# Designs tried in a protein design chat: VHH binders against E3 ubiquitin-protein ligase RKP (RKP). Part 4

Target 1, 188 residues: E3 ubiquitin-protein ligase RKP (RKP), of Arabidopsis thaliana (Mouse-ear cress) (q9siz8r82to269)
Amino acid sequence: KLHGDLDVSVSQREGISVVHHGVGPPIVGLEEFSICGDIRIVKPPLVLESLALFSSARANACIWKGKWMYEVALETSGIQQLGWATLACPFTDQKGVGDADDSYAFDGRRVSKWNKEAEPYGQSWVAGDVIGCCIDLNCDEIYFYRNGVSLGAAFTGIRKLGPGFGYYPAISLSQGERCELNFGAYPF
Below, E stands for the ipSAE of ESMFold2; O stands for the ipSAE of OpenDDE; V2 stands for 0.75 times the mean of E and O plus 0.25 times the DockQ between their complexes.

## First folded at step 1 (VHH)

Design o10 (framework vhh_ozoralizumab_d1)
Fold by ESMFold2-Fast, scan of step 1:
Structure o10 (fold): chain B 188 residues (1-188), chain A 122 residues (1-122)
Amino acid sequence: as target 1 above (188 residues)
Amino acid sequence: EVQLVESGGGLVQPGGSLRLSCAASGFTFSSYAMYWVRQAPGKGLEWVSEISGSGGSTKYPDSVKGRFTISRDNAKNTLYLQMNSLRPEDTAVYYCAREVTYEYTGSEFDYRGQGTLVTVSS
């Protein structure tokens, strides 16, 4: 859940800014301008599938202060890199979340954490698992949950950020992988 | 129109002090967190300090902690940075910046002023 809101509609709150190109109140969702590869919304609003060998995207929510969490419900168990990325993290057909120093990812298929390099972390995941992706900018930490159980701190001493610069929920999916994003509209 | 105007920069010797000011207009100042950021010659922007809208919470990176103090006067729509024990590595253009909102334009900062130059040199 993004802090304090069970509605998917988010406007101004301390520590979060929503980039929204539509009319009306901003809603946290997928930033379609960020998509690299081919990600399809297979079931609205946020059940996604990668149709390319490797696809990446950011949410439209910028986190620059406080403690924030979103969830990913896994429809498949293959390679997915889930976490947080700045706008500076390059998304290409071969690189995504966790492949640059301004991005951090958990991959439960390979049981690893990614920040440029892979290191062992976490547990193997299966289809049906819910992965929590948490960033705590009060402590400069990123940690992950599996079905509500903490996997421990994945990253400490993450980069300190200022205005106009922040971390976005971000995902990378190999071909055929499917997941549902949850930004606080559904119970944990 | 949102406007941020910095002042108070200048040449100072190592160990000296300067007080920077930022005059804000065009928005409800007390409703926004404010920041000081700097850019040294040939380098990128570096976060220097932050203050909550009420002024009740402040944060600093280790590089300036204990030497710099951020403060605000919400009645005057003014942000301050008191800089003590200045070092040559503090030489930079200092910018006043407002927290990012839903109207983020893809820029590095939501709103930033033109900056004020601080040179620490003998």
Scores: ipSAE 0.000, ipTM 0.114, lowest interface PAE 18.3, mean pLDDT 80

Design o11 (framework vhh_ozoralizumab_d1)
Fold by ESMFold2-Fast, scan of step 1:
Structure o11 (fold): chain B 188 residues (1-188), chain A 121 residues (1-121)
Amino acid sequence: as target 1 above (188 residues)
Amino acid sequence: EVQLVESGGGLVQPGGSLRLSCAASGFTFSNYAMYWVRQAPGKGLEWVSEISGSGDSTKYPDSVKGRFTISRDNAKNTLYLQMNSLRPEDTAVYYCAKWEDTYGLSGFDYRGQGTLVTVSS
């Protein structure tokens, strides 16, 4: 009987740190203390909605080595900036993921990639799409996927901040936008 | 997947010069800072030089500063180390490295097999 066993991954321990957890196995989820604006979990486990004009949050997982991916299932198609941010990235009511040089985002509503400045990238998204957000610290690259199909390298030569650096799954949502987060069915 | 192949080592007299090369493959070379590190017989690894992905920034420890020059050719995926005014203390196996300074961990992400430099009369 294998259905009672929990998946284990040595690579997760070698390339990912959970920000806090004193007991049990590490669990990756939303870091509620990171929330700027107003993000509500409207449907467990992780269907989120922004109730403020612009809201941002990080996961509780710091990626510092290797290749990692999380997924965002879009329940709406409006402005959402999805990707990766360090703790140094400021979250305000006007700025979120991709608005500072230590953060990187894909926005499929505007068909743009964000790293402080917007540049064309990717494809228009629709409600029901699954967006993959991949960081590869072996190559210093960030990739996005739409329904399992690569959109190509979005960012290369991503910034390294030195000792204690790390990138967190991070999202920014305009008012009324909804998505479901999925952290780590795969270490890819 | 990642491969680093060093060459250019050999026997040289004190005061002489050597140029080391490292052929890189299996990763986007221009996106990575690259390093030269060395290990003298019976001693630990010593960092020798660092170069940014673009080639615009270089760093050296005081032991080699002014004598060694790191450079790269991103079109050829090749890293170089020009070593001048060599001393017996420079005798070591020299390694090309793609090294990740990892949160809570230390060590080489990848290292080649090395090239031996012997400085003696």
Scores: ipSAE 0.000, ipTM 0.079, lowest interface PAE 20.3, mean pLDDT 79

Design o2 (framework vhh_ozoralizumab_d1)
Fold by ESMFold2-Fast, scan of step 1:
Structure o2 (fold): chain B 188 residues (1-188), chain A 122 residues (1-122)
Amino acid sequence: as target 1 above (188 residues)
Amino acid sequence: EVQLVESGGGLVQPGGSLRLSCAASGFTFSDYAMYWVRQAPGKGLEWVSEISSGGSYTKYPDSVKGRFTISRDNAKNTLYLQMNSLRPEDTAVYYCAKGEDLWSGYTPFDYRGQGTLVTVSS
């Protein structure tokens, strides 16, 4: 079934494209149509909780050039896979950010980085931590930060995408995990 | 290879009870936390219950708390779910799952068993 009509605003600036469903200026936020599982907005705009065993979502911002970062303030310390994914990355009840070769994630509960395979990376996290998720397409690298301190380069030589495609801020949360997304660090 | 075989489902009227069982093999059962999860028609997976490796800690979502009881027999490698006061919204296929396999998108997660269907209707 083809989706019905949407009133859409699209903003394109060098390196970022934002899709806004409605009237007014484009706003970076959660792409609700991307949600797999069950994610509730427990405090608007962007305090989220997973109600399903494993839930995933993308933001409505596509990064295709330059250096961009968003932050995740952890309200719980359990399994969360935070990072970047393309539209082609499959979200299922068992698969999320970091499970395909076109997605990249940090999980501080497991102290691991994910790009199809897990490798040790980073530090254990606790509730109250702020995790920075940075993508640098000038160097094809992804970095994570914990409370403003760099954890080092997580991924280098990240997959190059064809014209019209890019990376989206993306998260996967186990059941009961809660976090706040902040796109204000590098919004516009 | 990890194998989980669920049984005990069936058709029951609202207010009824069922006891589900899961026979585990292919891993050291007593070393792992175990879970019951369910999938209602047209819905995603929902967590139902959790039990620690030794059985001393259990956890439930509010939707089933007080009605469902998880337990395990480590000597028999068997997980149980006692379901009381069943409601139509409990209708789902119920699966048992090992430890952290459900939380890791990269870890190959599979319902090792076929699940067991629970239908609550009049």
Scores: ipSAE 0.000, ipTM 0.151, lowest interface PAE 16.3, mean pLDDT 80

Design o3 (framework vhh_ozoralizumab_d1)
Fold by ESMFold2-Fast, scan of step 1:
Structure o3 (fold): chain B 188 residues (1-188), chain A 118 residues (1-118)
Amino acid sequence: as target 1 above (188 residues)
Amino acid sequence: EVQLVESGGGLVQPGGSLRLSCAASGFTFSSYGMYWVRQAPGKGLEWVSEISGSGGSTKYPDSVKGRFTISRDNAKNTLYLQMNSLRPEDTAVYYCARELYDWGSDYRGQGTLVTVSS
């Protein structure tokens, strides 16, 4: 598991780097300095609530190759944009994951996938659902899952121009929305 | 035009040391975080170190922590990587890279080869 004790096969494996702020084992969690808006950890380890109208954050894990997945357990069913973003994706009080070319999101409240523009994708979600957010850099594709069932390829050709830094798990939540982040082992 | 030019690589024996340099131009160097990344033969890019624009904050993965030191000289627009206690697994092309703010832009230099072998 990425959350908790990370062994060398996770933290030092090709395709992932974990931003390490201390001397303990590197742990995948939220990158505090990425937070735009107001996100509170309402129950440890990673049950989050947005207290601002629109809040966004990245995890502290950068994915550069291979196939990776994290999960989001929904405690509310409103607008949440869940997926992957590079460091270039701007987070503002109106823009988050999926609102720029360099980010990709699924929103099951509006049944849409987001990469700058919305397109129909997926299924309506309800509180209690577990959403899987998968990136496969061997194929340059992003997939989402609802309760373990694939919703199909959401995005293909996710690398646009030249090499860049990889993708971070990233989330955006409207006010009052709540979820639990769960970082699984690599690979899943 | 953003330009990053790495230098200082070479052949070194296990346990040896090298200092890499990156000369930056075409942007306000002190306003950007900088990274060292590497690519071993047949492998993908791996993050090696990062430094804030001011130089006040540095970060390393456990694989190089305690052995590598990143630093910068903002007056000279130059980034450095001091590599000590080198191991065969450190063999790679090392790239200087700038924080990305524009999707599809290549903010990485041509690289400098480090070979750790006898």
Scores: ipSAE 0.000, ipTM 0.117, lowest interface PAE 17.0, mean pLDDT 78

Design o4 (framework vhh_ozoralizumab_d1)
Fold by ESMFold2-Fast, scan of step 1:
Structure o4 (fold): chain B 188 residues (1-188), chain A 122 residues (1-122)
Amino acid sequence: as target 1 above (188 residues)
Amino acid sequence: EVQLVESGGGLVQPGGSLRLSCAASGFTFSDYYMYWVRQAPGKGLEWVSEINTGGDSTKYPDSVKGRFTISRDNAKNTLYLQMNSLRPEDTAVYYCAKDYGSEFLYSGMDVRGQGTLVTVSS
């Protein structure tokens, strides 16, 4: 089982569009041009730290069909909003993943789910936890996991914003927060 | 009205020290986390220190850790930043900031003062 859709070939997977910035097979990673704020790659490829009060970024993978998941290994336990955002979701020095109706986030520091407004959800997290971020566009649902254990459905009836819609793995980190993104060896 | 009034900035030589103060009023100072943030010319806002309500827990980014010390005096409603081993790259306007708690999506920064300028040059 892949993290997300079952597939027999990377080149035949439908429901994901990946922009690869080099030669070779498409690889999911951080979309550097999406960064708002200041994110340092402290250990390549994907151990990240926020150097600004609030920083946000997207992966270079657009999910438009099927069921997909990525993981975040927490190196710190402070405010992080982890989940999914469209390309149109505004990232600013004060707004990130979960602040607009086209983005969805889990925040284990405040034990909340965010879709424009906060609601109680999930469990308090600690440094060393692995958070799974799953989107299921077959059912229009988003789920989060803590160390492989489901926290339940976070969001149902997630928005499909018209032709060409898609959701990107997306993160927002308060200053000093660190995490490692894991998309697997190949795009999901 | 919440007011934060910073002071203590000035011109110092590299390797020097300064102590910044922030006089807080208009809220129960002892109920809030407090921060020092700075903005260098042409750059964005950068957090440099955090202190909890009781003053017994502090955090710093690597850029200032071991050189800067945040402290507070709840009886006097005053926040301090002791800056040692100052470098030219520490040149910035320094702001005292308060947090309204965990309901905010970003780092919790809600109110900033007018700032105090620190210039580090020979």
Scores: ipSAE 0.000, ipTM 0.221, lowest interface PAE 12.8, mean pLDDT 80

Design o5 (framework vhh_ozoralizumab_d1)
Fold by ESMFold2-Fast, scan of step 1:
Structure o5 (fold): chain B 188 residues (1-188), chain A 122 residues (1-122)
Amino acid sequence: as target 1 above (188 residues)
Amino acid sequence: EVQLVESGGGLVQPGGSLRLSCAASGFTFSSYEMYWVRQAPGKGLEWVSEISSSGSTIKYPDSVKGRFTISRDNAKNTLYLQMNSLRPEDTAVYYCARTPYEDWLSGYFDYRGQGTLVTVSS
């Protein structure tokens, strides 16, 4: 279980590192100091809402080897850009995940994939959908899933990173959008 | 205090070669895995190469594989990057970096250097 009382085991596994600012064992969750804009935790631990026009954040988990996935349960269907970003990805009031070279995102409201530029990808999403965000550093690919069904490879030949550099689960939400992050609490 | 001091950068023509050095001090160099990373103007950090503490395990991304060679001299506390067949796209500030080898949270670099500028231009 990636999310829960035994989160210490996650930080010790090959290919994932967890950073935290608190006392006690490392916990996989939202990196609150990464927040640009205004994101509120409306239901602990990880039901989030954007209160600003555009808000971005990353998780405190760094992926630098192997194949990893997290889920986003959509509570609203508007603009959300979900995926992966390095520490170098800039977050501003107009730019977030998928708007720079070091980030990759899926947006099911506009049916697009983002890596600097938008390209058609995937399916329209609705509130209640669960979006899977998968990164596979063995073959340098990123895949997205809708309710457990693969949408196909979104990105291939993604930038190669070594230990100390990595991809973080990362999200950007327009005002009023809500979602729940899941770092392996339940299968999809 | 941990210090990493890069040198050897400069201006070269496309197809040329440069050798970068990194002088390490303030820690047991022979016990750490070491890395070269670079940052082009207006871009993020890019991993260039990694080498194990003994030098036996070495990795490169496809962008530099076959052109760059990482090596180390543990007796001299020095890391090297031999860069051959340089291209304009290799223009960047190059940093040597250290990752904590005993840290269960080994997802960060604590590089201390100012970097060395490599410019590849005709």
Scores: ipSAE 0.000, ipTM 0.151, lowest interface PAE 16.0, mean pLDDT 79

Design o6 (framework vhh_ozoralizumab_d1)
Fold by ESMFold2-Fast, scan of step 1:
Structure o6 (fold): chain B 188 residues (1-188), chain A 120 residues (1-120)
Amino acid sequence: as target 1 above (188 residues)
Amino acid sequence: EVQLVESGGGLVQPGGSLRLSCAASGFTFDDYAMYWVRQAPGKGLEWVSEISWSGGSTKYPDSVKGRFTISRDNAKNTLYLQMNSLRPEDTAVYYCAKDLGYEYSHFDYRGQGTLVTVSS
């Protein structure tokens, strides 16, 4: 049986910090302790489905400098809010990525960008699309991509907080939505 | 216990107007994006309008854009839908709902609905 104490490993690279709650080298993945709602792992490690009306989670990677991107392969086309959130962003049964000042999301079902309020942005998405979520802390901007094509700058002058500042890849999924997360993207 | 109670439906002639209300209780209303969804006789659920938690952002399908206006009063826990220039094809039971999944026919915690009939 694989029971015992939790090991915590930390990897530092300029601009990114990764915390891994397992044995071995740290890997970028879902931070299970961040999950609000109910998320089923359909296919390990990163094919996920929301079982609650609204579920949210962060990756275990904190971006605090530089330019970084992750990708989301959509297996369904419904309401999903994909982007970036600080640790201070509240995740509840009703609030997730894009519902607070320190989080930013793209939702291609409603063709909107969210930073506390929704504004028109982007394109309608369909199942099978790959959505790129890019944060550029050199310019303080967030960009989204659909199948490798830029949708333009979504947010500029993004919020920076004091000590412990950083943004995490973060997602919110309505009930039944399914996607695959890819944290291995290195476009820069 | 989450409760949503719709009201304001009725019979109206083509070109007329109606204002629907939804009284919410049992949850923190100003934490939710809210929706209006309708179901015409013999048809499935159709998304009609969406409003952000604060009321600062709204969305509409082309079928109602410019004719319908969604709004909310967070102090009163009430959602509204102002419907102008009504058409016979707007005849449906209208439901309010908190943030919905990808299949509107499977949403939890909806009201009983309010019937809107557009005819002479």
Scores: ipSAE 0.000, ipTM 0.118, lowest interface PAE 19.5, mean pLDDT 79

Design o7 (framework vhh_ozoralizumab_d1)
Fold by ESMFold2-Fast, scan of step 1:
Structure o7 (fold): chain B 188 residues (1-188), chain A 123 residues (1-123)
Amino acid sequence: as target 1 above (188 residues)
Amino acid sequence: EVQLVESGGGLVQPGGSLRLSCAASGFTFSSYAMYWVRQAPGKGLEWVSEIYSGGSSTKYPDSVKGRFTISRDNAKNTLYLQMNSLRPEDTAVYYCARGGEYTYWEGDYLDYRGQGTLVTVSS
């Protein structure tokens, strides 16, 4: 679903918490102070490029119940780790989404899923592909999609979090990689 | 420029008490809900306590309810956690955290966290 589905009353429903940094309806976007490295907004609102060797960021939306999805349109095909992370996941110049046990990522350049360690998963991606990142907290599963086609369950039995915690849409991009984020949400 | 600096951790005997402090700067402290969260060795983060911006409303999970008390001094931009009847399972790094601008039914999410202070409860 589009940003219009996250107006004031809809964004306050059970399962999602959104930071509002301005006047008007809550908008899901990048959380600026989550950025590690150097991410440039090449085309507003959400066409992004990494200027550092490895850059990471979270969205301003915390998912703690239900089934939620966002999409990433790839403008380049290099190393990008796309998925979900808690606030506990460390972002450094060497580590990002999927490099700690509190985060889960798909990387189609290396055809791998990441949760601290890499395992084979998915398909090789190319520039122009749209990657769907889905978390289902009713089943404790994470799924990825390529151009609308399911790649299957990437992670099952994902870690349950206590009250006040959740998973954030999160991305990590190697230097020169570029993508467009599309945030959406849908209930059961 | 948001900064949260925890202090007051240390080694304590089971049944003992500690008071943690968090010095906040770089934002309007009195406008934000504040949290204490912890991470035990080899475990994930756990929410410990919540206090709303004015200080009159607090929340706790059952694991610490009746033993821990969160409080704040908005004039000093300081958050506190009074920990009584400490147990070995309370051993963790304790983080001061700022809530997001929205509060929902299960509470706020966290947008900023300090470096943490270690609390060790051992005999």
Scores: ipSAE 0.000, ipTM 0.107, lowest interface PAE 17.9, mean pLDDT 80

Design o8 (framework vhh_ozoralizumab_d1; at its last look DockQ between E and O 0.01; V2 from the best seeds 0.00; counts 0 for: pae E 11.5 > 2, placed apart)
Fold by ESMFold2, look of step 2:
Structure o8 (fold): chain B 188 residues (1-188), chain A 121 residues (1-121)
Amino acid sequence: as target 1 above (188 residues)
Amino acid sequence: EVQLVESGGGLVQPGGSLRLSCAASGFTFSRYWMYWVRQAPGKGLEWVSEISSGGSSTKYPDSVKGRFTISRDNAKNTLYLQMNSLRPEDTAVYYCAKSLRYGFPTSFDYRGQGTLVTVSS
C-alpha cells in the first residue's frame, strides 16, 4: 500500500510520481524550487502571474508512462509557452518551456509550437480559453486542445524516459501574464 | 484499503454486447475520476475510457469511440462499461482504475484482477 505509508504519497506504478510535499496528502502543484523569474499565486489555489519579464516553472509531478493531460485557463492572452519539460531542461531569464531540446510548448499568441525552434501550429488564443496540454507516452506524442477541440499532434517521436526522469507539466509566462493551472479533480 | 473488483466479462461473438461492472470501496468514489483500461494477451495496457467524478464528462480513444459507453452510479460506488459491436480486437483483460488524489484527468491507478473479455467466432 504505497500511497498510505509515506509523509509524501508517491505512486510508482502508474507512470506518475509526485514529490516535494510536506505533512498531509500529496497534491500536484508548482515545484517552488523550479521557478525561474518571479511567479506568484495571485488567487489560490493556482492562479499565477509572472512579475518578471519572462518566468518559468514546473509542476511537482513527473510523467514517464501513459497518457496525461493538464489544463491551463488563460486569464490573459499574451505570450505564454505551455507544455512539458524534463527535470534537466534549463530555465533562464531568456529561455523557457520549448526553448531547448528536452521541452515542448504551445504558444497561442504567436500561434506556434516550440521545441528549440518555432513552427506554425494551433490557433490564436483569447482570455477565457482553456488549453489542454496532453502527453501520450504510449504513442510518444504531445498534443494540445483549445476549449476541448484538438489542435492536432504537435510533436511525435518524443523521447521516453524512465521513472523519476520523465516529463513535468511546465509553463513560461511573459510579464503580467496570468493563468490558472488545473492538474485534475473536476466537480461532481 | 482501496479495492476495485471487476466483473461481467465472458465469451462473446463478434458484434455482441457485454456490460462490465466495477465495485469500488475504501475511498470516496464520487470524488475520483474513473477509467477502464485493458490488456490484450502479450500486450501493454491500453486506456479504453474515462469519466469525470460527477459523470458529466466522458472520453474514448478512436478504437472504441461510438461502441463503448462508460457510466457510473455514485450512490452504489459502481463503475460500468457498456461494450457494443464487439470485435476480436477487443479481446483483453479489462481493469477498472481510479485517478490519483489530485491527479490528471487521464491518470489512473488499477488494483483489481480484472475481468476477461474474449470476442471470437
Scores: ipSAE 0.000, ipTM 0.133, lowest interface PAE 11.5, mean pLDDT 80
Fold by OpenDDE, look of step 2:
Structure o8 (fold): chain B 188 residues (1-188), chain A 121 residues (1-121)
Amino acid sequence: as target 1 above (188 residues)
Amino acid sequence: EVQLVESGGGLVQPGGSLRLSCAASGFTFSRYWMYWVRQAPGKGLEWVSEISSGGSSTKYPDSVKGRFTISRDNAKNTLYLQMNSLRPEDTAVYYCAKSLRYGFPTSFDYRGQGTLVTVSS
């Protein structure tokens, strides 16, 4: 979404587009317009806490080609849905990442993967865990990692999308849940 | 242009109540934490209430805790401050203030012209 109060520019690379809202190099962060719910930035730039019962957000990076990964360091170990979503994935007070056709999430609290419906997947997570969220559009697969250890392919045969219509890093947090997003600021 | 317009101030007796409003425009109101701050005569600016962008979190200093309630209507781009059990020491110009950045509750960059609240017998 574009609003008049924002100066938005788009940086495009092969397979990725990053929305840039300021001067300097584009930095992957949260797309504030995507936020549904109530999120507090505990520590800049990407330590987040959900204040609302359910909060969702996407990053400002759209991926439609290649292999990409981001990490989520869990400060709390409650219900969080971490993964990838397209713009078509609605964020509401009840719906977040994983609740639409081209939306995929891992929830280690419930040891489930989400794509409209929940299925068993992965391991339980605890506070301090680092969850890797990987999308491989070469193989059309999504993988999750816990502390660097692969949990196996969560989703296969994900739909290929065109430039600008791809997948965004996306998270949904239950109330009180906290996590730190790493889109490459720190080594994985 | 960011605009914050406070209203609802006035003269009230000790123990009385008053409700302040702040009409916001020129920015996406729902994305910002909002504040009420006040300045009493001869004193510095004092924070009196904080509310998160979605309204899920509110905070108050001890000086007003239990007496003041901050709320917001994002659909109306309006911030409110319900003040109960008012005391003479609550006499001040009250300002609505906008947080500097989304999700950051630590500072604000804009405030309105203020509305005067006088608590006196």
Scores: ipSAE 0.023, ipTM 0.461, lowest interface PAE 3.8, mean pLDDT 90
Fold by ESMFold2-Fast, scan of step 1:
Structure o8 (fold): chain B 188 residues (1-188), chain A 121 residues (1-121)
Amino acid sequence: as target 1 above (188 residues)
Amino acid sequence: EVQLVESGGGLVQPGGSLRLSCAASGFTFSRYWMYWVRQAPGKGLEWVSEISSGGSSTKYPDSVKGRFTISRDNAKNTLYLQMNSLRPEDTAVYYCAKSLRYGFPTSFDYRGQGTLVTVSS
C-alpha cells in the first residue's frame, strides 16, 4: 500500500500516474495528504481558498513523461505560486511551490517565476484570469499561459528525475486567495 | 542588521483612527515588497495589507478593505498603515514585515515587538 492502511488505487496512462483514495474511479484532484497550511474547498470539487497565511498542495497526478497542462482560474488576484513540484519539495508555513530547486512556479501578482530564486517573468494577473501551467518533459521545459496566450518558456533544462519519480501539479496560496483547478486541459 | 521597528499603536474607541509606522533599516527598503500582519490575543497571524516596492500596487483582505490604507516613503525607509473606522475585532499586535530576500509571502521577518492596537470603549 502507498499510504499505510489507506484504501489506494492507481491508474496508469503513458506519462501520468493517478493515485486515488477511497471509492470510485481514479480521478485527478487535490491530494489531501499533501496539504500544508489550511485549504478550504469552498465549492466542490476544486474551488479552493487559503485560510492560513500560506498554504500549499499537490494534485494526485504524477507526470513522468510527455507534455501535460492544467489550468487555474483565478477568483482573486493576490500572491499565488502555481506550477509543478516533486514529492520531495518541502511544504511549510513559509515555503511552497517554487521555493526549492525541485519545484517551479509562476506568480502573476509579483510578475515572477520561481525556482528557489525569483526572476522577472510573465504579466500581472487579475481576478477572472485563467492561468495555464504546462510541463513538457520531451524538451524539459515549463510554460505558462494567461487566458490562452503564451507567456513564453519560463524554465528550460528542468531537473531530470530518476525512475519512479515525477512532477505534480502544485499550488501555493497566500491568505484569502481563491482559485479553481481544472485538470481536463491536456495537452492544450 | 535587518531591523523593523513598529510604532503608533494605542487605545482607541470604535470608529476611531490610528496611523502606524514602521522604521526599516539594514536593507535596501525601496527594493522590497512590504506587509502588515497582525496577531489578536490567543490567535494566529493574520495578513492585513501588502505594498509593492515602488508603492504602485496594494492589496487588502475583505476584513479591512476600504478602512485601512498601506503606504510607504522610500526616502525615509518608512512603511505606514492608516487605519480608519476601527472595530473591536481589529484589536491586535501589528507587525510590519518583509518577505525573505526571495520574496516568499509567509517568510516574514518581523524583527520587533510590534505595536499594540486596542479598540474598546
Scores: ipSAE 0.000, ipTM 0.367, lowest interface PAE 11.6, mean pLDDT 83
ESMFold2 (binder alone), look of step 2: mean pLDDT 85; pTM 0.858

